# Ledger of designs, part 3: VH-VL binders against q96p48r954to1139

Target 1, 186 residues: q96p48r954to1139
Amino acid sequence: ASMGDTLSEQQLGDSDIPVIVYRCVDYITQCGLTSEGIYRKCGQTSKTQRLLESLRQDARSVHLKEGEQHVDDVSSALKRFLRDLPDGLFTRAQRLTWLEASEIEDEEEKVSRYRELLVRLPPVNRATVKALISHLYCVQCFSDTNQMNVHNLAIVFGPTLFQTDGQDYKAGRVVEDLINHYVVVF

## First folded at step 13 (VH-VL)

Design s2
Fold by OpenDDE, look of step 16:
Structure s2 (fold): chain C 186 residues (1-186), chain A 121 residues (1-121), chain B 107 residues (1-107)
Amino acid sequence: as target 1 above (186 residues)
Amino acid sequence: QVQLVESGGGLVQPGGSLRLSCAASGFTFSSYAMNWVRQAPGKGLEWVSGISGSGGFTYYADSVKGRFTISRDNSKNTLYLQMNSLRAEDTAVYYCARDSYDDSGWYFDYWGQGTLVTVSS
Amino acid sequence: DIELTQPPSVSVAPGQTARISCSGDNIGSKWVYWYQQKPGQAPVLVIYDDSDRPSGIPERFSGSNSGNTATLTISGTQAEDEADYYCQVWDSRDDYVFGGGTKLTVL
């Protein structure tokens, strides 16, 4: 990994959330919540790449304006950013532990386990996870319009956040659990 | 290079069952969602079913829900389609197609040559 | 659910420009994909994300999408381009929708 590629090396805003994540999430919240297939539809590769490069270069100087950026390019940039994190959002060290937690059958025990695991994350990671899951919870509230329910979002973000390339469905389970239990987990 | 090879097609009576296979090579099979798309003789393309890379999520067209089951064995790089309660309208060439959803969108970037399924009394 | 409508057939002389339309309600808000299928062969992706070409697809193939119509354009059409062409979108919840297909004849 090159300098500045880790999550903690990013430009951080308030509450230890990377500005790049905040910019994308904020824009999608404003412009993309009712977009059909949000986060599922991919942006154009070239536009997504250019945007991501700009955000990585200096996220604070990037202004995402309604009508100027296609929401799918922004969502794709965010996904790619998260996917390309050297240690992943849940860290390489804790990845398997999170996946194992998804196999807990008792819901109360599972929620407790997720709480415990969140505390173990680095502060920036924990803050980012909370912000992202909160955002996804908001997105699924509009599932009647955008067709992205919790399950669909989990399908998309499971592989992205755990860097599994869709190989392990448990990744989606974790994301699904975190969205469904957002209020009690966070 | 990416290769997809379908097999298992044949003649079957209405109400019968058939299992199709698709052997994949040239890529990390488990990293890609896979789909079945069919084409009736002289007709257009129709999406049938899809399955995520891990196999944890499956999807079906309304026309085949409850009758068809998609599955995969990633250890064998093989995609399957179990077809039950077959109907005459299920007669078609069945293609397996790779889905590039993570990076490019929801489309089929590679196709097999297809296997013919004929449902007739 | 979105329905995609294509003309059943289009004819062009060699060297001329072929245009194949794919119509659907607000299709401009979706990514459109195009496939070429020659007789007895499997479909081949020729356009993705409205206008992008996969590697190996000739530059004479281009795509556009706006409003209610997506268009596949083949400039300088060659005899080898004679085939069936299908447009496709992702609708919702992994529902893939194809157009009815267009037979392109090169006269």
Scores: ipSAE 0.017, ipTM 0.620, lowest interface PAE 6.4, mean pLDDT 92
Fold by ESMFold2, look of step 16:
Structure s2 (fold): chain C 186 residues (1-186), chain A 121 residues (1-121), chain B 107 residues (1-107)
Amino acid sequence: as target 1 above (186 residues)
Amino acid sequence: QVQLVESGGGLVQPGGSLRLSCAASGFTFSSYAMNWVRQAPGKGLEWVSGISGSGGFTYYADSVKGRFTISRDNSKNTLYLQMNSLRAEDTAVYYCARDSYDDSGWYFDYWGQGTLVTVSS
Amino acid sequence: DIELTQPPSVSVAPGQTARISCSGDNIGSKWVYWYQQKPGQAPVLVIYDDSDRPSGIPERFSGSNSGNTATLTISGTQAEDEADYYCQVWDSRDDYVFGGGTKLTVL
């Protein structure tokens, strides 16, 4: 893979979170939490691609300004970045193990398994998962306004984070479980 | 126009096997997840199984897991359902249904006309 | 596991408004889809994402979803609207879940 493609090869902030992820999450937290259909609605393709290219080239130099960037363009850029990661957010090596964990019937056992798997992720991946799930937990707190509850977010982010080509109930279940159990997992 | 045409239904004894096919046309078949949904006589709709656009991921309702196998051949634009160890409870009209395209879709936008499977002695 | 409850039947006079409910615990937190099925025919999507109409569906069909109840509303009900109607959600544990169906009769 080319240098700068993997998650750990991105520009990182002080908390080991890629700057591209932090920029998008911060903007949506400030400007997008009440936006109806946030993360479900698509941004304009050309604007999303241009924004993503700028962020990939030098995320530290990109400053997202209210009124200059539509929240749907920013959310689409973030989803595309995560979907395009060569190894994925949960890594190719651990992907199946995460998906299998979602099928554990005992809820306490399942939560304990997620905590164990989280510790096994590389530090940058673990920090990024925590930041993303923390953000999605915040988004669902505004679901009365934005219409994006835990279930809807899981449907969007399951395929995005596990890089599937369609519906994957296990991927959605992992995301839903992590959001629902955010307080005890993280 | 989008068309979905099911075939392969018929009468079979309990414990028997049957293979359903769904011929798709009018859209890029490999871009869409596909599903089977069934309806027992006089009853409501029940989701049975689904498969991703590439065929890499398959999903099953608990009632059919281990007995039914969904598959697709993207070069022939065809969806399949292999049904083994059939039971009387599997008697239904089986519909082929196209899943929504993008990562935010979770509904069936086009349905075939269905094929009847009857399991009885 | 989510369970969707619909009344078994609803009757309305021609030209009147029909309302078909779909009840589920916290269904307002989910996107709801509605399908129309006429006798001997396949289901047809009439509402998606709670309230949106696919192309070709008459404006008299509308939907809402809040709290524990989603509602399909047909204003100015016509004879050709006589059909079975199903609500549906997606759930990460149960996948596609349908309501039991409602028979709409136009008298």
Scores: ipSAE 0.007, ipTM 0.531, lowest interface PAE 12.8, mean pLDDT 87
Fold by OpenDDE, look of step 15:
Structure s2 (fold): chain C 186 residues (1-186), chain A 121 residues (1-121), chain B 107 residues (1-107)
Amino acid sequence: as target 1 above (186 residues)
Amino acid sequence: QVQLVESGGGLVQPGGSLRLSCAASGFTFSSYAMNWVRQAPGKGLEWVSGISGSGGFTYYADSVKGRFTISRDNSKNTLYLQMNSLRAEDTAVYYCARDSYDDSGWYFDYWGQGTLVTVSS
Amino acid sequence: DIELTQPPSVSVAPGQTARISCSGDNIGSKWVYWYQQKPGQAPVLVIYDDSDRPSGIPERFSGSNSGNTATLTISGTQAEDEADYYCQVWDSRDDYVFGGGTKLTVL
């Protein structure tokens, strides 16, 4: 898999969120919140790849409408995009610091640490993290239907966002913490 | 070339214990979730247990929960299955199977040759 | 929990098309995977994501999935295709579900 461009090189919306991320999140919010296994269920490789290429070429020209795209293709495209970021969503420089934060035992201290780390992220990264975690928080609200609770989402997005390829369980913990404490962290 | 080689199978009495191993090579072991799938003689395939790349997440079929423990040593490229309180119905060929979580779906793209576990008095 | 049902056996003459069904409630909403297992051997993945073929799998193997039935199709079936075939899905409850398997006999 080829490495994607940095977040700052993407087409950005007014909120500093890459349009590619916004479109995927928006579509999944509209069409995929009640989809069983959303984000764990993979799309077809060829369709996902074509979609991702189109989004990377010109995200603003891509129209994702209900019924036109399989939600799993869109979710897979989003995951691949995030995974293939050259520095990762949390940046290469700060990645280990985030993982270390997950080991803080005191919950209040941990939340405070995450807040500090968020401020250290580039604006585009910070905005994207907030948007993504907000979205995942919404997804888990429908866990009774889609069966994707916070833990399941953390399993999926931990390796994706920290580019660990499942090598470090702390990645999942960070994502889990951010979703669970979304209201107080962001 | 991806290779998975199971070992540790054998004859054990009911209530006994056995530890299976799976030696992996030809790929970055820690980057892949691994699974155990078993097949009773003359029967179909049954998923037994799975473990994430880091080993931080483990999953079990209801039929083995509380009795089996999946683990891995990424430094040795080895997957393990500790089987306790074995029953006759646990008799099967146990396969080590690689799971591609991230790219293509939740399926088993590579399998070992299997190791036979026989539980009998 | 989803249950996958396969016919116990399917017979086909050489050169003819074999079709193996895998039925499950709304299975069309899931990705289906197929494995081939020859006697005394480990299973081999032959179809993933309903219809995609891994490298090395002959083009005569194809898959489809819609409604309540997934189908593995082997066009121009050869003697070497005689084997047991299993369908499989992933369950969001952190489970993997296999069909009961189908013995394909090439007569």
Scores: ipSAE 0.017, ipTM 0.616, lowest interface PAE 6.0, mean pLDDT 91
Fold by ESMFold2, look of step 13:
Structure s2 (fold): chain C 186 residues (1-186), chain A 121 residues (1-121), chain B 107 residues (1-107)
Amino acid sequence: as target 1 above (186 residues)
Amino acid sequence: QVQLVESGGGLVQPGGSLRLSCAASGFTFSSYAMNWVRQAPGKGLEWVSGISGSGGFTYYADSVKGRFTISRDNSKNTLYLQMNSLRAEDTAVYYCARDSYDDSGWYFDYWGQGTLVTVSS
Amino acid sequence: DIELTQPPSVSVAPGQTARISCSGDNIGSKWVYWYQQKPGQAPVLVIYDDSDRPSGIPERFSGSNSGNTATLTISGTQAEDEADYYCQVWDSRDDYVFGGGTKLTVL
């Protein structure tokens, strides 16, 4: 059903990233970059579910305040929103082409292919990928403290973003490549 | 039903090599990360190595890094562990374990019965 | 560098409650998993995500995790619960870390 559970339903304007993504990313950037195991650890299930329900209902009105929301609850809400997208962040139509691109041996050819694939995503999807990868680049900059390097983040976000069953780390290769090449790709 | 069957264990001298296999059935093998966990006789469990579902990412415990190589062949539903430069402390039962992830974290939901590797003169 | 400490053994009478501890610095900030290993058998997952049970695990198994200690609790302990029990966490530095194991004896 249409209850604010798609990227477009969460937008405030065309090409803007979804408000739920913005709020979660902003909060974790301000309060969670040094949190050990950020994104790998899960928040409390009930708190995560209530937060996600509130954000889907009216993200404009939800205020994520330090001291009122645990960073792991916010990170889990973001991951669940992305996992539950009906068509996925990279879309079902493009999923295989993204995964195949990760197997390109020539690094410059691979980066060029990723940039082409990004252009072909719907505008809201492309903006969301850029915002998320930019955020994950910042998270890994603090990996000495939070213990979440590029590989750790790729393990978490690969299955989440490509909506794979189990722990298929091939999707993680895409995420790792995008983080490692953030400056050149975006 | 999920089934994991290890093979390839045996007696080997220090400095030798051995290759372990784990035959998987009852699930879509390529969708799951796989791990090797070992247990020395009379001792506890120790994680050894892990590999992503596609095979694109491999991980190693410090104690085996540079000596062991994990791999998989998704067309044969088989996980491998190539063990080189074996030492006496590598003596253990080696288990194949299926990795699982959800919103809650990382754990091993199915284990094989293990194969014994003995490193001794 | 995470180290998980378990008591080497725990003994309980049948029908009593067994508690097996797993101690680690700030382990409450991590998710804890528990495995049961009967003699000559492979380990079996009995608790995941601190307190959840896989299908087929009896309701007498429960878990908790707070501060520096996670605990596996078996209420109404039965003879078939006699086994070795291992806790496990994940850490980005050490990846998967197991406790040393606890032998549960039901007398």
Scores: ipSAE 0.006, ipTM 0.559, lowest interface PAE 10.1, mean pLDDT 84

## First folded at step 16 (VH-VL)

Design q2
Fold by OpenDDE, look of step 18:
Structure q2 (fold): chain C 186 residues (1-186), chain A 121 residues (1-121), chain B 107 residues (1-107)
Amino acid sequence: as target 1 above (186 residues)
Amino acid sequence: QVQLVESGGGLVQPGGSLRLSCAASGFTFSSYAMNWVRQAPGKGLEWVSGIWGSGGFTYYADSVKGRFTISRDNSKNTLYLQMNSLRAEDTAVYYCARDSYDDSGWYFDYWGQGTLVTVSS
Amino acid sequence: DIELTQPPSVSVAPGQTARISCSGDNIGSKWVYWYQQKPGQAPVLVIYDDSDRPSGIPERFSGSNSGNTATLTISGTQAEDEADYYCQVWDSSDDYVFGGGTKLTVL
C-alpha cells in the first residue's frame, strides 16, 4: 500500500472531489463523450498504468491534453483508481446497504433511500459519487453515438464501484438507478 | 462536549404506553442520525430504532415494529420514542445513542446514561 | 441475518493480555465496533472501524478483524478494565447487530 491510497488522502479540489477523478472526468467529457465504447474499451496497460501512477503521485501536476492521451487510457485509469480504493467509493461499511436499496420496488421509496444513504457517505465520497454519476449521465446522453446507454455503463461501473466480480447484478442496478434518477437523487 | 440525557422512563402495565425523551447538547443535533438502544436487566445490548437527521427516514428493529415510533424535534434538540402496546420483554434501560458522523460507518459514538422502563403487572 | 458470537466470560491476571473474540460469518468484510460497559454505566465506544481508537481510549486497547473473527485485545490489562465488552456491526440499513457481550474479569 502506498501513501494516499484512500479517497480522502487524495489531492482534493474545491468541491472535495479528488483531483485525479476531476482530471479524468474532465478529459473524457472534452474528448471522449462521442467515443464508441467509452469506458467499455480498455486502454493500453502500460500507458494506463503510467498515467495512473502519475495521477496518484501528483494529480495537480498532470495536464491531460487532447491528442496526447488516448481517451481509453484515461477511462481505464479512472476505473482502476475507483476499483482499487481500499474502502470502495461507497465504503465497506455501507456497501451492502446500497446493494439492498436496489431491491426496493417502489421507485419513490428507492430514491428516498438513496438520498439518505448519500448523506451518510463521507463528504469526499459523496462529492465524488455525485461528480461521477453526473458525468455518466452526460455520457449516456450520447449513447446513440458512443453506444453506451445507462445499462451498459451500469454493467461496467457496477463491479468497479462495488469491487465485485460481476456476479452480483445489484451493483449494476445501483449505478443504473443513480444515473436514471440523477436529477432527483442529487 | 456532547451530552445526551434520557428521561421518561418508569413503571407501566402491559399494554400501556410510555414516551421517552432524549435531550441533546454540545453538537449540531440536526446533522446526526440518532438511535435508541436498550438493555434488559442482566442482558446484552439491543438496537431498537433509528432516525436520520432530517427526520425523513426512520427504521425499527423487528421486535418493536408497529408498536414504537421514533421522532425528533430539531428545534428543541430532542429525540423521542413513543412506545405503545408495551410488553414485559420491553423492560430495559433505554439509551439514546448518536450515530457517528465520521467517514467510517454505522456505530454509536456517544451514549446517554439511559432511562429505565419497567413493564410489569 | 448475521449473528455475532462472543464468549460469555474471559479472565485475565493484571498485566496480562486479554483477548475477546467476536465471531460471525465473513465478519472480516464488515466494520466492527467495540463498546465497554462498566457496572451501572452506559456503554463507551473503545474501538471503531475494526482497529481505530477514539480520543481518550488507552493505547493498550486494540482491535483486529479478519475472516470470521474480530478480536478486541487489551494489553497490560488493568483492574479498571474489568467490564462487559460488546462487539457490533451494521448488517443492513435497518439492523445494528450486537454480540452477546463478554464479561472480562481481572483476577
Scores: ipSAE 0.007, ipTM 0.564, lowest interface PAE 9.3, mean pLDDT 92
Fold by ESMFold2, look of step 18:
Structure q2 (fold): chain C 186 residues (1-186), chain A 121 residues (1-121), chain B 107 residues (1-107)
Amino acid sequence: as target 1 above (186 residues)
Amino acid sequence: QVQLVESGGGLVQPGGSLRLSCAASGFTFSSYAMNWVRQAPGKGLEWVSGIWGSGGFTYYADSVKGRFTISRDNSKNTLYLQMNSLRAEDTAVYYCARDSYDDSGWYFDYWGQGTLVTVSS
Amino acid sequence: DIELTQPPSVSVAPGQTARISCSGDNIGSKWVYWYQQKPGQAPVLVIYDDSDRPSGIPERFSGSNSGNTATLTISGTQAEDEADYYCQVWDSSDDYVFGGGTKLTVL
């Protein structure tokens, strides 16, 4: 797929997760969980762009091996892929509803609302959100080593997933809430 | 164009308090994290405090924790720094700076002209 | 947190190339940002992401970053480039680290 292709246009794995997402998440899980600043640091622009182009052309043919790709190039390729989605991971139709849900004061009501919104996502989007948030939960479990706690991940992934030009407190709050409440939401 | 204008600096006694303001224009203020960075006379830059676009998350350098409070009023496009229990070491020009993210990291893309705080007997 | 070390001063003749170093343990794994501060003025971003220039910054400004050293390079240095220069890295939103600054003198 090219830059700007929708999630539904991607090659999918056995679990309805785009292969490009699975490849990147799997590689970071195996090689990057203890890397200082993972996701915060970015790969080199040219290397990241070439990797992303390869993954978009034929993700199934790309096999990331330790020593072949720098973890920061892979993490940057994943972030760029998500940021470039034309409809976004949470879809344009649901974007404002997700952001409004983050402002619910009652924790139980907020969690219930997130669960409802997840059910309304297209199947590929829902599977991808679950896979990504599960991965980010694992990343923060290693925060003593990699220095990426839930707050730091939310600052990075809020703008990335909701496609903003800077920090948006609601977007970051959604990401933080989903990571913190992963067990009960998913 | 993006503009940041600080005010509220002045001369204050040790142990005193002062409130700084930063008026923002030329961008969607609520979408950006904002920061205070200070520079003691003849010295380098030191990050002081930051606040998320909502005001829901605040963070502080260890040197000011418990004494300084950052806040914002998104309806007035204004950033604030409440400085309490001021010390001589807090004497500096205080800059308002906009945070920016570009998939490569976080940095300060626009700065105000600064306001001078002098803490002296 | 990483500690960033810059030389206190660098002097160059007009038209000469100025190189300002920023040293830190494995700084090459981080993205480096450079700010110019002229006397009595606010800092201005001149390099982001190690080597990119914001709009309005002359192409004589360039940057590199590898190993333990990032370098700001000013080719064809002009009198108006006389300023203090600071490097900065980000580890997280609550971990902005500046170098001590380098005074560039154009003689």
Scores: ipSAE 0.006, ipTM 0.547, lowest interface PAE 9.5, mean pLDDT 85

